# Ledger of designs, part 1: VHH binders against Acylphosphatase (acyP)

Scores and structures below are computed, not measured.

Target 1, 93 residues: Acylphosphatase (acyP), of Lacticaseibacillus paracasei (q038c3)
Amino acid sequence: MVKLAKQIVVRGRVQGVGFRWATKMIADNLDISGTIENRSDGSVFIQAAGEPLNLAKFVAKVKAGPNPYANVSTYEEQPLEDVPNFRGFQVTG
Below, numbering starts at 1 at the first letter of every chain, in headers, positions and changes, except where a header shows other numbers; Kabat numbers aren't used for antibody chains.
ipSAE, averaged over its two directions, is called F for ESMFold2-Fast, E for ESMFold2 and O for OpenDDE. V2 adds 0.75 times the mean of E and O to 0.25 times the DockQ between the complexes of E and O.
[cut] marks letters that were taken out.
The coordinates of atoms that the task and the answers printed are left out; those that the model quotes come from them. Centres of patches stay.

## First folded at step 1 (VHH)

Design d01 (framework vhh_7d4b_2)
Fold by ESMFold2-Fast, scan of step 1:
Structure d01 (fold): chain B 93 residues (1-93), chain A 120 residues (1-120)
Amino acid sequence: as target 1 above (93 residues)
Amino acid sequence: QVQLVESGGGVVQPGRSLRLSCAASGFTFSDYAMGWYRQAPGKQRELVASISGSGGSTNYADSVKGRFTISRDNSKNTMYLQMNSLKPEDTAVYYCARDYGEYWSEFDYWGQGTQVTVSS
C-alpha cells in the first residue's frame, strides 16, 4: 500500500492536440495526482503519483496516446522521491 | 456558459495609466490560468501578460515588463491589467482569455475586447 511517483517527459505530436486535457481525464479516472505542462521545446512534462497498478495503467495509456489526435514518439521517465503533495491532477501553464 | 467581459479601455495621452478589468462567469475562476492578449491593426495577436489560477505566478511580454502588472481577485472572479507609462505602440484591442493549457484558438475562451488608444 504505497504510492509511487514518477517524472515523465513525452515528445511527438503532443502539443496542440488536446493532449493535456485528455491525459487529465485518464488521471482522474485512475486516481492519479500530479501536474502536466507544455514546455517551450515542444515536449510535455508530467509529474504523476498513485497506486502502482493504476500508475502503470496511466503510463500505458499516455504512451499509446491519450486521444486519437496525439502521437507519442519519445517517452522518458524516472522515479520521484519527496514529491510535493499534489491536489488532484492539474493542467498548468 | 463561459463569459468574459472586458472593461476599462479608452483614449489616453502618452505617459498616462489605464486599468483593464475582466469579469468572468460560468466556470470555477481559480482553477484556470488567465491572460491578456492584444491585437493592433495589421499585426498578429500578442500575449501581453498571464497569471496562474492562484495568482502565484505571472509572465509578461518583454515590451511591457516593468510597465504593466497583471493581478486577479478570485473572490470577485475578476482579473486586472494595470497599464502604466503608456506608449503609442500600446494602442490595440485588449482581450481577456481563459487558458485551458492547450492553444488559444481551440481551447481558450475570449472576451469581445476593449479598445486602448494612446495618442496625443
Scores: ipSAE 0.000, ipTM 0.128, lowest interface PAE 13.8, mean pLDDT 80

Design d02 (framework vhh_7d4b_2)
Fold by ESMFold2-Fast, scan of step 1:
Structure d02 (fold): chain B 93 residues (1-93), chain A 121 residues (1-121)
Amino acid sequence: as target 1 above (93 residues)
Amino acid sequence: QVQLVESGGGVVQPGRSLRLSCAASGFTFSSYWMGWYRQAPGKQRELVASISSSGDYTNYADSVKGRFTISRDNSKNTMYLQMNSLKPEDTAVYYCAKDLSYYEGPAFDYWGQGTQVTVSS
């Protein structure tokens, strides 16, 4: 039905460990659309939209680390006020 | 500035072939994994194929394995997707993507404008 959307910032061992690729696989499996990018300060920025239960599952998997090599030390989220027309889940920056 | 330009899409009947091209500029093309994604209306985007910087290693989605062939020409900064035995289920916009991080596996960090492939019976 109704989709929710969030913006997410994660920090930790989240660059150089296949984090973006692993997160995309989770998003595709859960019908989550959005974007994921590396930022120059070492964080990863995510915009994610989907059905509430699937979005909650996506968040739980990201917080736990999307693969064995990642370690999420901090997780911050905020609701997205306006949801862009995402084309699936895209890896950028 | 990074630019990726897809071409070669079109409308074909089932069983026919198309060859897609991706022209890259603004980065050292020969240093990155490259790949093709596709997205059909109402469906999630999927990785179709990827190719290593040297061209020696390739990956394919199960849905296209044996039918599609990815290749690259580093001297021309161009990547290709040869699509044989096309099915209606292959109808999608096809996107070229650049991998910005070798250590992130086949993660793809830039999207072109896409090229439409329609397989109509």
Scores: ipSAE 0.006, ipTM 0.103, lowest interface PAE 9.9, mean pLDDT 80

Design d03 (framework vhh_7d4b_2)
Fold by ESMFold2-Fast, scan of step 1:
Structure d03 (fold): chain B 93 residues (1-93), chain A 122 residues (1-122)
Amino acid sequence: as target 1 above (93 residues)
Amino acid sequence: QVQLVESGGGVVQPGRSLRLSCAASGFTFDDYAMGWYRQAPGKQRELVASISWSGGSTNYADSVKGRFTISRDNSKNTMYLQMNSLKPEDTAVYYCARGPLDYWETTEFDYWGQGTQVTVSS
């Protein structure tokens, strides 16, 4: 079992539309661990770790918008090499 | 076109059971969380139960915990609500909803069915 991890920043209509909780649902279903928080600049910051195929599915669903009220205008990711000790997928902030 | 069709409602005495079904079409069923809402006359709609896309996670309103069980069969594009130990306060129209969110604390569901009436009376 090999796990990958990513840091993700999404922008668009991603705050005030249930984005964080919709993303948590997707993460829980794909056994993705991590955190998601709103940032003061209007973006959403995600750290996500999981099996490569499931992580790819997670990314695809986030990019497409995790719910119909969200609109993801930009998606940025970077590898996360030093993986924090995540306890499931947590909504913070 | 997204369609959700509820069935299985009816009139029962307190303590009895009913099983509701929701048949979904027009979307990839196993990509979406689903939920059951209810609305009694003069009251706000409340989320009763929700289930993740895989069926691996479920959540329930405190009023129905231990009595209701939500489940889904992705091969049949169908979601169910098994309602045991029914009480008069469970009387409501029950709605199937497609939601991106799995958790009972959210009201951000899209695409609702037309509803099925459940009446619990002596």
Scores: ipSAE 0.000, ipTM 0.122, lowest interface PAE 15.6, mean pLDDT 81

Design d04 (framework vhh_7d4b_2)
Fold by ESMFold2-Fast, scan of step 1:
Structure d04 (fold): chain B 93 residues (1-93), chain A 123 residues (1-123)
Amino acid sequence: as target 1 above (93 residues)
Amino acid sequence: QVQLVESGGGVVQPGRSLRLSCAASGFTFSTYDMGWYRQAPGKQRELVASIYSSGDTTNYADSVKGRFTISRDNSKNTMYLQMNSLKPEDTAVYYCAKEGFYSDWLPDAFDIWGQGTQVTVSS
């Protein structure tokens, strides 16, 4: 099975609202591996890898807001050419 | 194990101020977003304020914006809620919460671990 990977940056009401842990729940349910961290500029940085259809579902849920308290105003993504060997989906930062 | 202990509630007249404290232990406090919930009799629980792990970003419910200020001291594993210009509608039990989920059926941004602290605003 081929896995795809993306780097994602989201901005909006995405810190101080449980965004990282809500996103981890979605990732775990879709067998997405990667990392998520808060950045000092108020953005959230995500690296996500998984089966193409599940990764697309993950992205759609992140864009929509992973919980009722979050609001994603900007979404930026780039493909990762090499898929890293992540240990599950980890919350960092 | 996670422990969150709320304090600072009381009975005050409208227009007064209270400062709530939340003492945290059992986890690396500085790496988690934190928040304050409240629940009044006959009403649903609401998230009134939240704060990023470093303290750089805060969010407030529209009902408290401009009156309440959330802050944290990561060196003391403590979070605060400064409540100014209190109104009767602020009467509720206030709960400290760590980011997370309750269940698959009712996902929440934050998990409540403590007993809460009662705030009553009346004349």
Scores: ipSAE 0.013, ipTM 0.327, lowest interface PAE 7.4, mean pLDDT 82

Design d05 (framework vhh_7d4b_2)
Fold by ESMFold2-Fast, scan of step 1:
Structure d05 (fold): chain B 93 residues (1-93), chain A 124 residues (1-124)
Amino acid sequence: as target 1 above (93 residues)
Amino acid sequence: QVQLVESGGGVVQPGRSLRLSCAASGFIFSDYGMGWYRQAPGKQRELVASISYSGGDTNYADSVKGRFTISRDNSKNTMYLQMNSLKPEDTAVYYCATLYDSSEWGYLTPFDYWGQGTQVTVSS
């Protein structure tokens, strides 16, 4: 199946606002697989894989904030060359 | 797209029963908690019943405890509210909602996805 994958780090008002669960709902709707976790430095770390157009939509929604309570102040991404064998989109950490 | 569709409302006399259904699509239903909210004229919107993702835990507002029963069928992506011994004060628009458990906040939190609601009118 044709897939692209990215590692994403977001900062801002992204913890304690339902960010991970709102992002999972978006991922599920777009058939994106991966993981999302809170980091101890206040950032959120995402690995996301999916069809290129759906992955682009996922990224756009994450950057805009996945719900009204979140505010993404910094967004960093890089390609993920070795795509892990994900099972759906999982909330961890 | 995330979609929630309520059905089963109507007009009934006090003491009668109604069963509401909520059909969910566009997300993995079995991963999320679900709840029923209601909004009566001149009152605040309130959560009346909630159910965990597995169906193992349920909670009810004091005003409906012992009369209403929430349940879900994960194989059908559907949640239900069985409303017994209906009272005029139960008159409201009923909305289903997808919830996530925030143990950090000590309560279930709804997402901003709402259906059109279903009207329940209890009149004497």
Scores: ipSAE 0.013, ipTM 0.301, lowest interface PAE 8.1, mean pLDDT 82

Design d06 (framework vhh_7d4b_2)
Fold by ESMFold2-Fast, scan of step 1:
Structure d06 (fold): chain B 93 residues (1-93), chain A 122 residues (1-122)
Amino acid sequence: as target 1 above (93 residues)
Amino acid sequence: QVQLVESGGGVVQPGRSLRLSCAASGFTFSNYAMGWYRQAPGKQRELVASISEGGSYTNYADSVKGRFTISRDNSKNTMYLQMNSLKPEDTAVYYCARDEWSYTFPSGMDVWGQGTQVTVSS
């Protein structure tokens, strides 16, 4: 199956609010594979791969905030040239 | 009308197996993650297993890993829980639940079945 992959950076109130856990649940529900990590500058870095429709749904949910405690003020994405061989959706960092 | 209906519960001896089924109606089943929860007398309801909307990802409570298997058939709007090597500690009412696809925390199970009793005793 044709899969798309994106590299995503989000900023706002996205650390210390259960953001990575909530995002993992959404990814798992949509069969999105990838990784999510907190970065030292306060941003969250995501690599996500999946079917185009499900990836679009994933992106929409991330932009809106995956839980009531999070606030995504900045969303940046770019396509991944090569789709990494991910094992499910993993929380790192 | 949105509904979940469980079946397959019963009374069994330790070491036996049961297969629970959850029949969904009134919504597009393939658009929702699903889960099995259980509640023993006097205890909080706890997650047993969950499955993604496409079935590619599953999650299990540590107490059931290696013994229980969750699966789904989107063409039949049905979710299953295969329960092997049952122990007295597995005695509980088992509920199937639909994961509300929302931005709430926790994610929020919004539709629950009536529950089916599983009793493991000599």
Scores: ipSAE 0.000, ipTM 0.153, lowest interface PAE 13.3, mean pLDDT 82

Design d07 (framework vhh_7d4b_2)
Fold by ESMFold2-Fast, scan of step 1:
Parts: sequence; structure tokens; C-alpha cells
Structure d07 (fold): chain B 93 residues (1-93), chain A 122 residues (1-122)
Amino acid sequence: as target 1 above (93 residues)
Amino acid sequence: QVQLVESGGGVVQPGRSLRLSCAASGFTFSYYTMGWYRQAPGKQRELVASISGSGDSTNYADSVKGRFTISRDNSKNTMYLQMNSLKPEDTAVYYCAKGTYRYSYDTHFDYWGQGTQVTVSS
């Protein structure tokens, strides 16, 4: 089984709305490992790794907003080439 | 308002199959873990199978593992329980259940349907 990993930056109404914890629930549900943190510029930074199909589902749910209070206006991703040994999905920052 | 409607129960001989359906409405179905409980006379209600909102994670009670398959169709807001190789000890009322927290895969449920009777006898 191959795993893929991505670095993701999202902007919009993504801080102060339970975004990081809602995203963690989605990640745990889909067996995605990684980290999520708030950045000082108002964005949220995510590193996510998992099976390709589950990672695609994770991305779709993040783009749609992980809870009803969030709104993602900008989504950017890049491959994560040097994958850390993640311990589950962790909220950091 | 949340509604869960079970169907597909009935009387069947040992070794046969039944498929239960649960039609859900009043909430965003794909956000929630769903499950099947059963209760036989004189027994406590038992969680038989559960499925995450995405459908990627499933869990089964040891008594049904390998015989029952839980699935869901999020486009139809419907959950299924395929019950194969039925035994007399599977006789119970089967309840559809909705998880409490969106985007969470845990065994905390807040709503149950009315139940559908499954009887396995010769």
C-alpha cells in the first residue's frame, strides 16, 4: 500500500471557528496522519499523509469546510517530499 | 428533525440472509458515524456494527464478524446491514443509530430508530 503526503494552506474563515479540531476529527476518521497549525497571517497550515483514496476524501472535506462555521476561500497544496514520522494527526501551534 | 426508518426485517430459516436498510433524514448524513444495535429478550442492547461518515472505517461485534457487512450510500442517505449465515441467536429487534458528533468516529450515539424485528427459526 503506497501512501501520499501533502502540504496544504487554507485561507478564509478558518481561525476561531473550531477548524483545527474539526479537521482532526476528519483525519482520525480517514486514518490520515499529520499536523495542523494556525499561522500569524490568518491561514491554517496542514501536513497530511495517508492512502491515496482516503487522502483525496480528506482534501475534499477540508475544501468544503470541516464544519458549518468555516469557509475556505483559498486552498493551496504541494506534495510533501520529506515525510516526517507523524504520530497520528496532531493540533500544534 | 432527525428521522431514522428501518426496513428489511422478517422471519427467516437458519443459514439464510437478510438485508436491513435505514433511511435517514434531517441531518447531514455523511458527517456522522452510523450503527446497528440489536436487543434480544432479556438481553441488553448491543452494538452490532458501526461505520464512519466516509464509509472507510467499520467495526463489528465478535459475534457477527465475518457474517454481517455494514455499508452506506451517502448519495441516498441510507445505511445497510447485510446479514449472512443467520443463526437463531441473531433473533432480535435491530435498531439504526446515529452518532452524536459530526466528523467523529466513536461509539457515542444520540438517536435510534423504532427498530425492525429479525426472527431466525425453523
Scores: ipSAE 0.000, ipTM 0.102, lowest interface PAE 16.9, mean pLDDT 85

Design d08 (framework vhh_7d4b_2)
Fold by ESMFold2-Fast, scan of step 1:
Structure d08 (fold): chain B 93 residues (1-93), chain A 122 residues (1-122)
Amino acid sequence: as target 1 above (93 residues)
Amino acid sequence: QVQLVESGGGVVQPGRSLRLSCAASGRTFSDYAMGWYRQAPGKQRELVASISTSGGTTNYADSVKGRFTISRDNSKNTMYLQMNSLKPEDTAVYYCAVDYEGSGWFLSEDYWGQGTQVTVSS
């Protein structure tokens, strides 16, 4: 099956609460590849690629908050037409 | 950024001691249980020690019980593994781990790719 990819921006209580690490754990469990980083404006930027069903589950879990301490107030996504060659799911900054 | 940095590994003779450190940045350290995993070539990764957020509860794998002691200093954002009576079978790369409250253990190698090498030989 062809992999889908998305660029995602989330805002809310998403920095200083283990958001990136919790999100990576979800990504690894669902075989999602990509990157996640904190941005200077307080948002979190994600690129995520995977099989459509697993990517949908990943998105749902991110929107719900990947751990009890996080709260996602805004979620924005755009498709990536060219899927980058990611090395697993990596936390950057 | 959130960062875990392992240190303290080295090459030692059997029966000697090493103390590993895991330094974390940011406010997330004190919010989560922490642990140490290890992986030797050709073997599965294993959780050898864990410690609760307060440090009040510790758990050890049977292979290291009585020899290793895990501790944490939340004021310094640092976790330690005191390894006594080292054996050749303790030879492995050691990684910090974080437990996000029922999400399972998350290893430092997954974001920084380092760990610290411990070699116990002749």
Scores: ipSAE 0.000, ipTM 0.125, lowest interface PAE 11.9, mean pLDDT 78

Design d09 (framework vhh_7d4b_2)
Fold by ESMFold2-Fast, scan of step 1:
Structure d09 (fold): chain B 93 residues (1-93), chain A 124 residues (1-124)
Amino acid sequence: as target 1 above (93 residues)
Amino acid sequence: QVQLVESGGGVVQPGRSLRLSCAASGFTFSEYSMGWYRQAPGKQRELVASISGSGGYTNYADSVKGRFTISRDNSKNTMYLQMNSLKPEDTAVYYCARVEYLGDTYYPEYFDYWGQGTQVTVSS
């Protein structure tokens, strides 16, 4: 099995609303590894790696808003080629 | 880098007051919920109080309701805990934390950064 990895930037109401925790719960359920952090410009930065179908489900959930309090106005993704050795899905920054 | 620095702890007699301060840097302070948690020797860490980014919403542990008041000054990137009517049971190391969400139950994984803490001892 080949695992894919993406780096993702989301903007909107994505800080101070439980976004990172809700996203971690989704990642853990889908066996997605990576990191999620708040950035100083108000965006959230995610690195996510996993099985292609599970990664697609993860992305769909993030775009839709991982909880009722979040609102994602902008979603950007790029492939991640140099994948760090992730220890599960970690909340940082 | 995210940095949180606690101050204001000390040794006091029962019934006295202390005010703890937490100076934050490395992030946009007003956009994050903040909290105070404590850990006494031999006990698990517990959330004492939390406050929303705007300061409009606060939550308190049942053990401190009516005695402790959390507040923040976003212009100074500082959070406070006013502790009144201190009891021996309040003796603990108090930690400032940046919280992922405003909740009523402590989960350590929801606090993404904390300082080294400040000791509060309420003498017997």
Scores: ipSAE 0.000, ipTM 0.148, lowest interface PAE 11.3, mean pLDDT 81

Design d10 (framework vhh_7d4b_2)
Fold by ESMFold2-Fast, scan of step 1:
Structure d10 (fold): chain B 93 residues (1-93), chain A 122 residues (1-122)
Amino acid sequence: as target 1 above (93 residues)
Amino acid sequence: QVQLVESGGGVVQPGRSLRLSCAASGFDFSSYWMGWYRQAPGKQRELVASISGDSTYTNYADSVKGRFTISRDNSKNTMYLQMNSLKPEDTAVYYCAKLDTSPWYEEAFDYWGQGTQVTVSS
């Protein structure tokens, strides 16, 4: 039951397209916990934690765009240093 | 605080048209992106169309592009979805949403109305 965590920054058509809500639904279905927020520079910042296979599926769906109108032009990820005890997947910012 | 009221749903045959309306109150309507979501039984909610506050930019799901047109009238605080060439696959509850694209707003989630049912069947 190893949990991995990543911090993710995406850019593209990722604000004003229901990106955060669509991503939350994917996270909830895959039992991914974390946070997602819009940043003032137009990017979306995500912290995501979960089982390795489910986290990989989550990442693949985010990169592909969590809904048909979103377009992820840039995807950056890093391991999250300390895995916070997230309470589900929360939209913030 | 924020209130969204959908109307215009109904039962239609394939190939017909419907126009949905969303009346908004409780916020500065022209300052926000607005959108239409839909959800069919047993399926995930999807964003069908969105429109910028000044109507300069619109986005559509691939499944509806070329058939649906989103518009808004900021003088009436109303958003519309013109749905042409309706297909059985368009059967869903349609929801009006205020899209929060700013990290500084306390209300981070999209706001949903009660929804309006669209059924496309023969």
Scores: ipSAE 0.000, ipTM 0.199, lowest interface PAE 10.9, mean pLDDT 81

Design d11 (framework vhh_7d4b_2)
Fold by ESMFold2-Fast, scan of step 1:
Structure d11 (fold): chain B 93 residues (1-93), chain A 125 residues (1-125)
Amino acid sequence: as target 1 above (93 residues)
Amino acid sequence: QVQLVESGGGVVQPGRSLRLSCAASGFTFSSYGMGWYRQAPGKQRELVASISYSGSDTNYADSVKGRFTISRDNSKNTMYLQMNSLKPEDTAVYYCARDSFEGYYLDTSGEFDYWGQGTQVTVSS
């Protein structure tokens, strides 16, 4: 099937703990493309696109915390109606 | 093992330019975000500019936006700071810094685990 895309915001212990790097490793393993960035309010913003089942796995792993050091206290998502053209999964800031 | 070596500092007149370089060794340079800090006498150390591991994203302190440009060449394990329109208030020791996590972007929340020894930039009165 066609790729789905989501816009995600996570809060918690998600900055200064290798969150973006760990999330990129998960994305690469699941063939998820997109971007991840730290926001000034302490949140992490993600845009993620991929096959529906792989995207669901990606979301589950992010919600659970992508590494042992992270703790996700809130998770918010919205579908992206148009799937953006991403090249790989990029860490930004 | 990890080494960060700054170069390119010096004494210049106001309005002139300098280009700082940071040569990195002892780690996979292309996997780390990098940044430039500065510290003037009697002032706190401040983050001047940062760059993502790929070079696709940059961030600047308000005091230097539009005048300074950070860049990197991952094939040469080198980061640069192009400083244009220098002002006396830019006088400081400039430090190259590495993010503490692979693939992590340096911003206000970033942790730094390695720093260079610094290079002096003096913008004469």
Scores: ipSAE 0.000, ipTM 0.123, lowest interface PAE 15.4, mean pLDDT 80

Design d12 (framework vhh_7d4b_2; at its last look DockQ between E and O 0.09; V2 from the best seeds 0.00; counts 0 for: pae O 9.1 > 2, grease 27.3 > 24.2, SAP .679 > .668, placed apart)
Fold by ESMFold2-Fast, scan of step 1:
Structure d12 (fold): chain B 93 residues (1-93), chain A 120 residues (1-120)
Amino acid sequence: as target 1 above (93 residues)
Amino acid sequence: QVQLVESGGGVVQPGRSLRLSCAASGSTFSIYAMGWYRQAPGKQRELVASITWSGDSTNYADSVKGRFTISRDNSKNTMYLQMNSLKPEDTAVYYCAAHPEYGTEWYDYWGQGTQVTVSS
């Protein structure tokens, strides 16, 4: 089973609106593992790993806003070459 | 856990003001961002205003900007929404919510809602 992994930074109205909770629910439904945390600059940092099709669905849902209250104005991603052994999808930080 | 109780809703005429309160009890209140949401009949729930635990940052929906003010008093574990110049389109059930701001807690907490009706 081949897994891809990405490091993601999102900006916009992404803190204080249940963003981390909503993103975790999407990750759990798509069998995506990784971490999510709020950063002091107002961004949200995500590491996400999973099967390519499910990871693509996860990214699309995050970009669209994982709940109706969030607004993602900036989305940045890069591949993770060293894929950590994540325990499910965890909130950290 | 955090429990939220709203108060201050009611029926008012257009142009009047109301102040909603949300009292939080339990542990960790001071590390949550807080928000007011509303849902009108036949509409989706929308964010009205939010405030960080420190009170340093606030956000408002464009429809309420300049009329509503969100604030919090962490010493009283209470968040407020001052609603001025109320319009019939502000009629909705208003919900208080607490969102973890930092750390590993990720559960959101929601209040039961309080009705605001603006009618003549």
Scores: ipSAE 0.199, ipTM 0.606, lowest interface PAE 3.8, mean pLDDT 87
Fold by OpenDDE, look of step 2:
Structure d12 (fold): chain B 93 residues (1-93), chain A 120 residues (1-120)
Amino acid sequence: as target 1 above (93 residues)
Amino acid sequence: QVQLVESGGGVVQPGRSLRLSCAASGSTFSIYAMGWYRQAPGKQRELVASITWSGDSTNYADSVKGRFTISRDNSKNTMYLQMNSLKPEDTAVYYCAAHPEYGTEWYDYWGQGTQVTVSS
């Protein structure tokens, strides 16, 4: 199966609202592997890899906010060419 | 595309209960999650409770946990907030919100809000 990978940065109301946990739940349900972490600048950094259709669905849910408490005001993504050997989807910080 | 209409607000005494409703219409197939927010005078809007569209997951603010229950009737496309043991501190305008699941742009759908007043 061909996998795609993306590096994502989101800003807005994305910390202290259960964003990371909710994102992990979405990732697990869509068989997305990767990592998610809070940054000191208030943003959230995500690396995500998976089947293209599942990844697209994952991205859509992240953009929309993984839960009703989140509010994403900025979304940035780049292709992740060198995909790390992810062990599932982990909250790393 | 999606319209949210709140109802059920009002004036009650402390300790009483209210049930808010939020009817969703339009392109509801795009909704991933819904929730309730509230804004008291002079305060910022704050989260109250959340629920997935399917209703299989819920979350609550600490201040309302054990007193409020969020639920959804899929057959009616309606979300509810059962508010028990109401306190004066719960006085606020309560807003229904919905988050889309699909699309190239991210945004929230909001209702107009319904006033809840708890006073003796």
Scores: ipSAE 0.007, ipTM 0.242, lowest interface PAE 9.1, mean pLDDT 87
Fold by ESMFold2, look of step 2:
Structure d12 (fold): chain B 93 residues (1-93), chain A 120 residues (1-120)
Amino acid sequence: as target 1 above (93 residues)
Amino acid sequence: QVQLVESGGGVVQPGRSLRLSCAASGSTFSIYAMGWYRQAPGKQRELVASITWSGDSTNYADSVKGRFTISRDNSKNTMYLQMNSLKPEDTAVYYCAAHPEYGTEWYDYWGQGTQVTVSS
């Protein structure tokens, strides 16, 4: 099926609380490919690609906070017009 | 699999300082984000400070910013919380926690806690 891709920035209590690995677990379970990294400004940057329904589930879980210790105060996304050939879902930084 | 031991708690007067330590032992295949949490009687446990496995990012509760500093020494598997200008509101049991950031391990680990009491 067709894959969609998004570029996502989240802010809040999102670094140093296990956010990236909880998000990777969700991505792997939903067959979402892409990357996740901490940025120096305190935000988390995500590129995510997958089947439209699964990508929507992934986004909902990220917005809600992927574990009890994270708090997403701001969520921003942009579609990616070209879907990169990601190697699974990787924590890159 | 990972054991956490807190130390450095005690009873102190307002305005004084304490330094908490959290020593981690166990498996060396996982890299952990670390955090300090506290719980006062009758209240929910809250995050005080956290630090990524590399130390490249820290996070603090608003109530402790400018007074508390989290740090880690990965060569000693130890995390620290320097607590300055202590207030009675800081009275709580302080827990350290390890949150896996790499590998397949998904369980969070908690210490037993150390009491910090700020009173005259």
Scores: ipSAE 0.012, ipTM 0.223, lowest interface PAE 9.1, mean pLDDT 82
ESMFold2 (binder alone), look of step 2: mean pLDDT 81; pTM 0.823

Design d13 (framework vhh_7d4b_2)
Fold by ESMFold2-Fast, scan of step 1:
Structure d13 (fold): chain B 93 residues (1-93), chain A 125 residues (1-125)
Amino acid sequence: as target 1 above (93 residues)
Amino acid sequence: QVQLVESGGGVVQPGRSLRLSCAASGFTFSDYYMGWYRQAPGKQRELVASISSSGSTINYADSVKGRFTISRDNSKNTMYLQMNSLKPEDTAVYYCARTQSYYDFWSGYPEFDYWGQGTQVTVSS
């Protein structure tokens, strides 16, 4: 089976609302590995890797908001060509 | 209607083993993070073990690491807890739980939105 990976940047009401931990739960449920961190400009940065269909489900849930308190106003992604060896899905920063 | 039904509890002597089962219905079992909690008399409810939808991500409480094994069979909509080297301190009601699509930000653990009725495990000589 092939795995895909993406770098993702989200903006909106995405810090101080449990966004990172809610996203980790979604990632764990879909066997997505990677990292998630808050950036100083108020955005959230995600690296996510997994099977294509599971990764697509992950992206859809993130775009919709991973919990009722969050609101994603912008979503940007690009392919991650060189995939790090992630240990599960880690909340960092 | 979401249902979680635990089985496999009982009374055993220290050092013995038990296997708990949780039969799930009313939802797509393979889409959810699942876990086992326990509550002993006079103690807070504690997360014992959790398992991701595919089974590849597993976490254990420090008190049970190396003794308990969590697993799941998505084809049977069933989760298991194999409990080896049981101690009197493991005496508790054990609950099967399904998680919400939301983690508790403060605790770092998933919040569980459905619980079973529980099954009693008693470890006594």
Scores: ipSAE 0.000, ipTM 0.162, lowest interface PAE 12.8, mean pLDDT 80

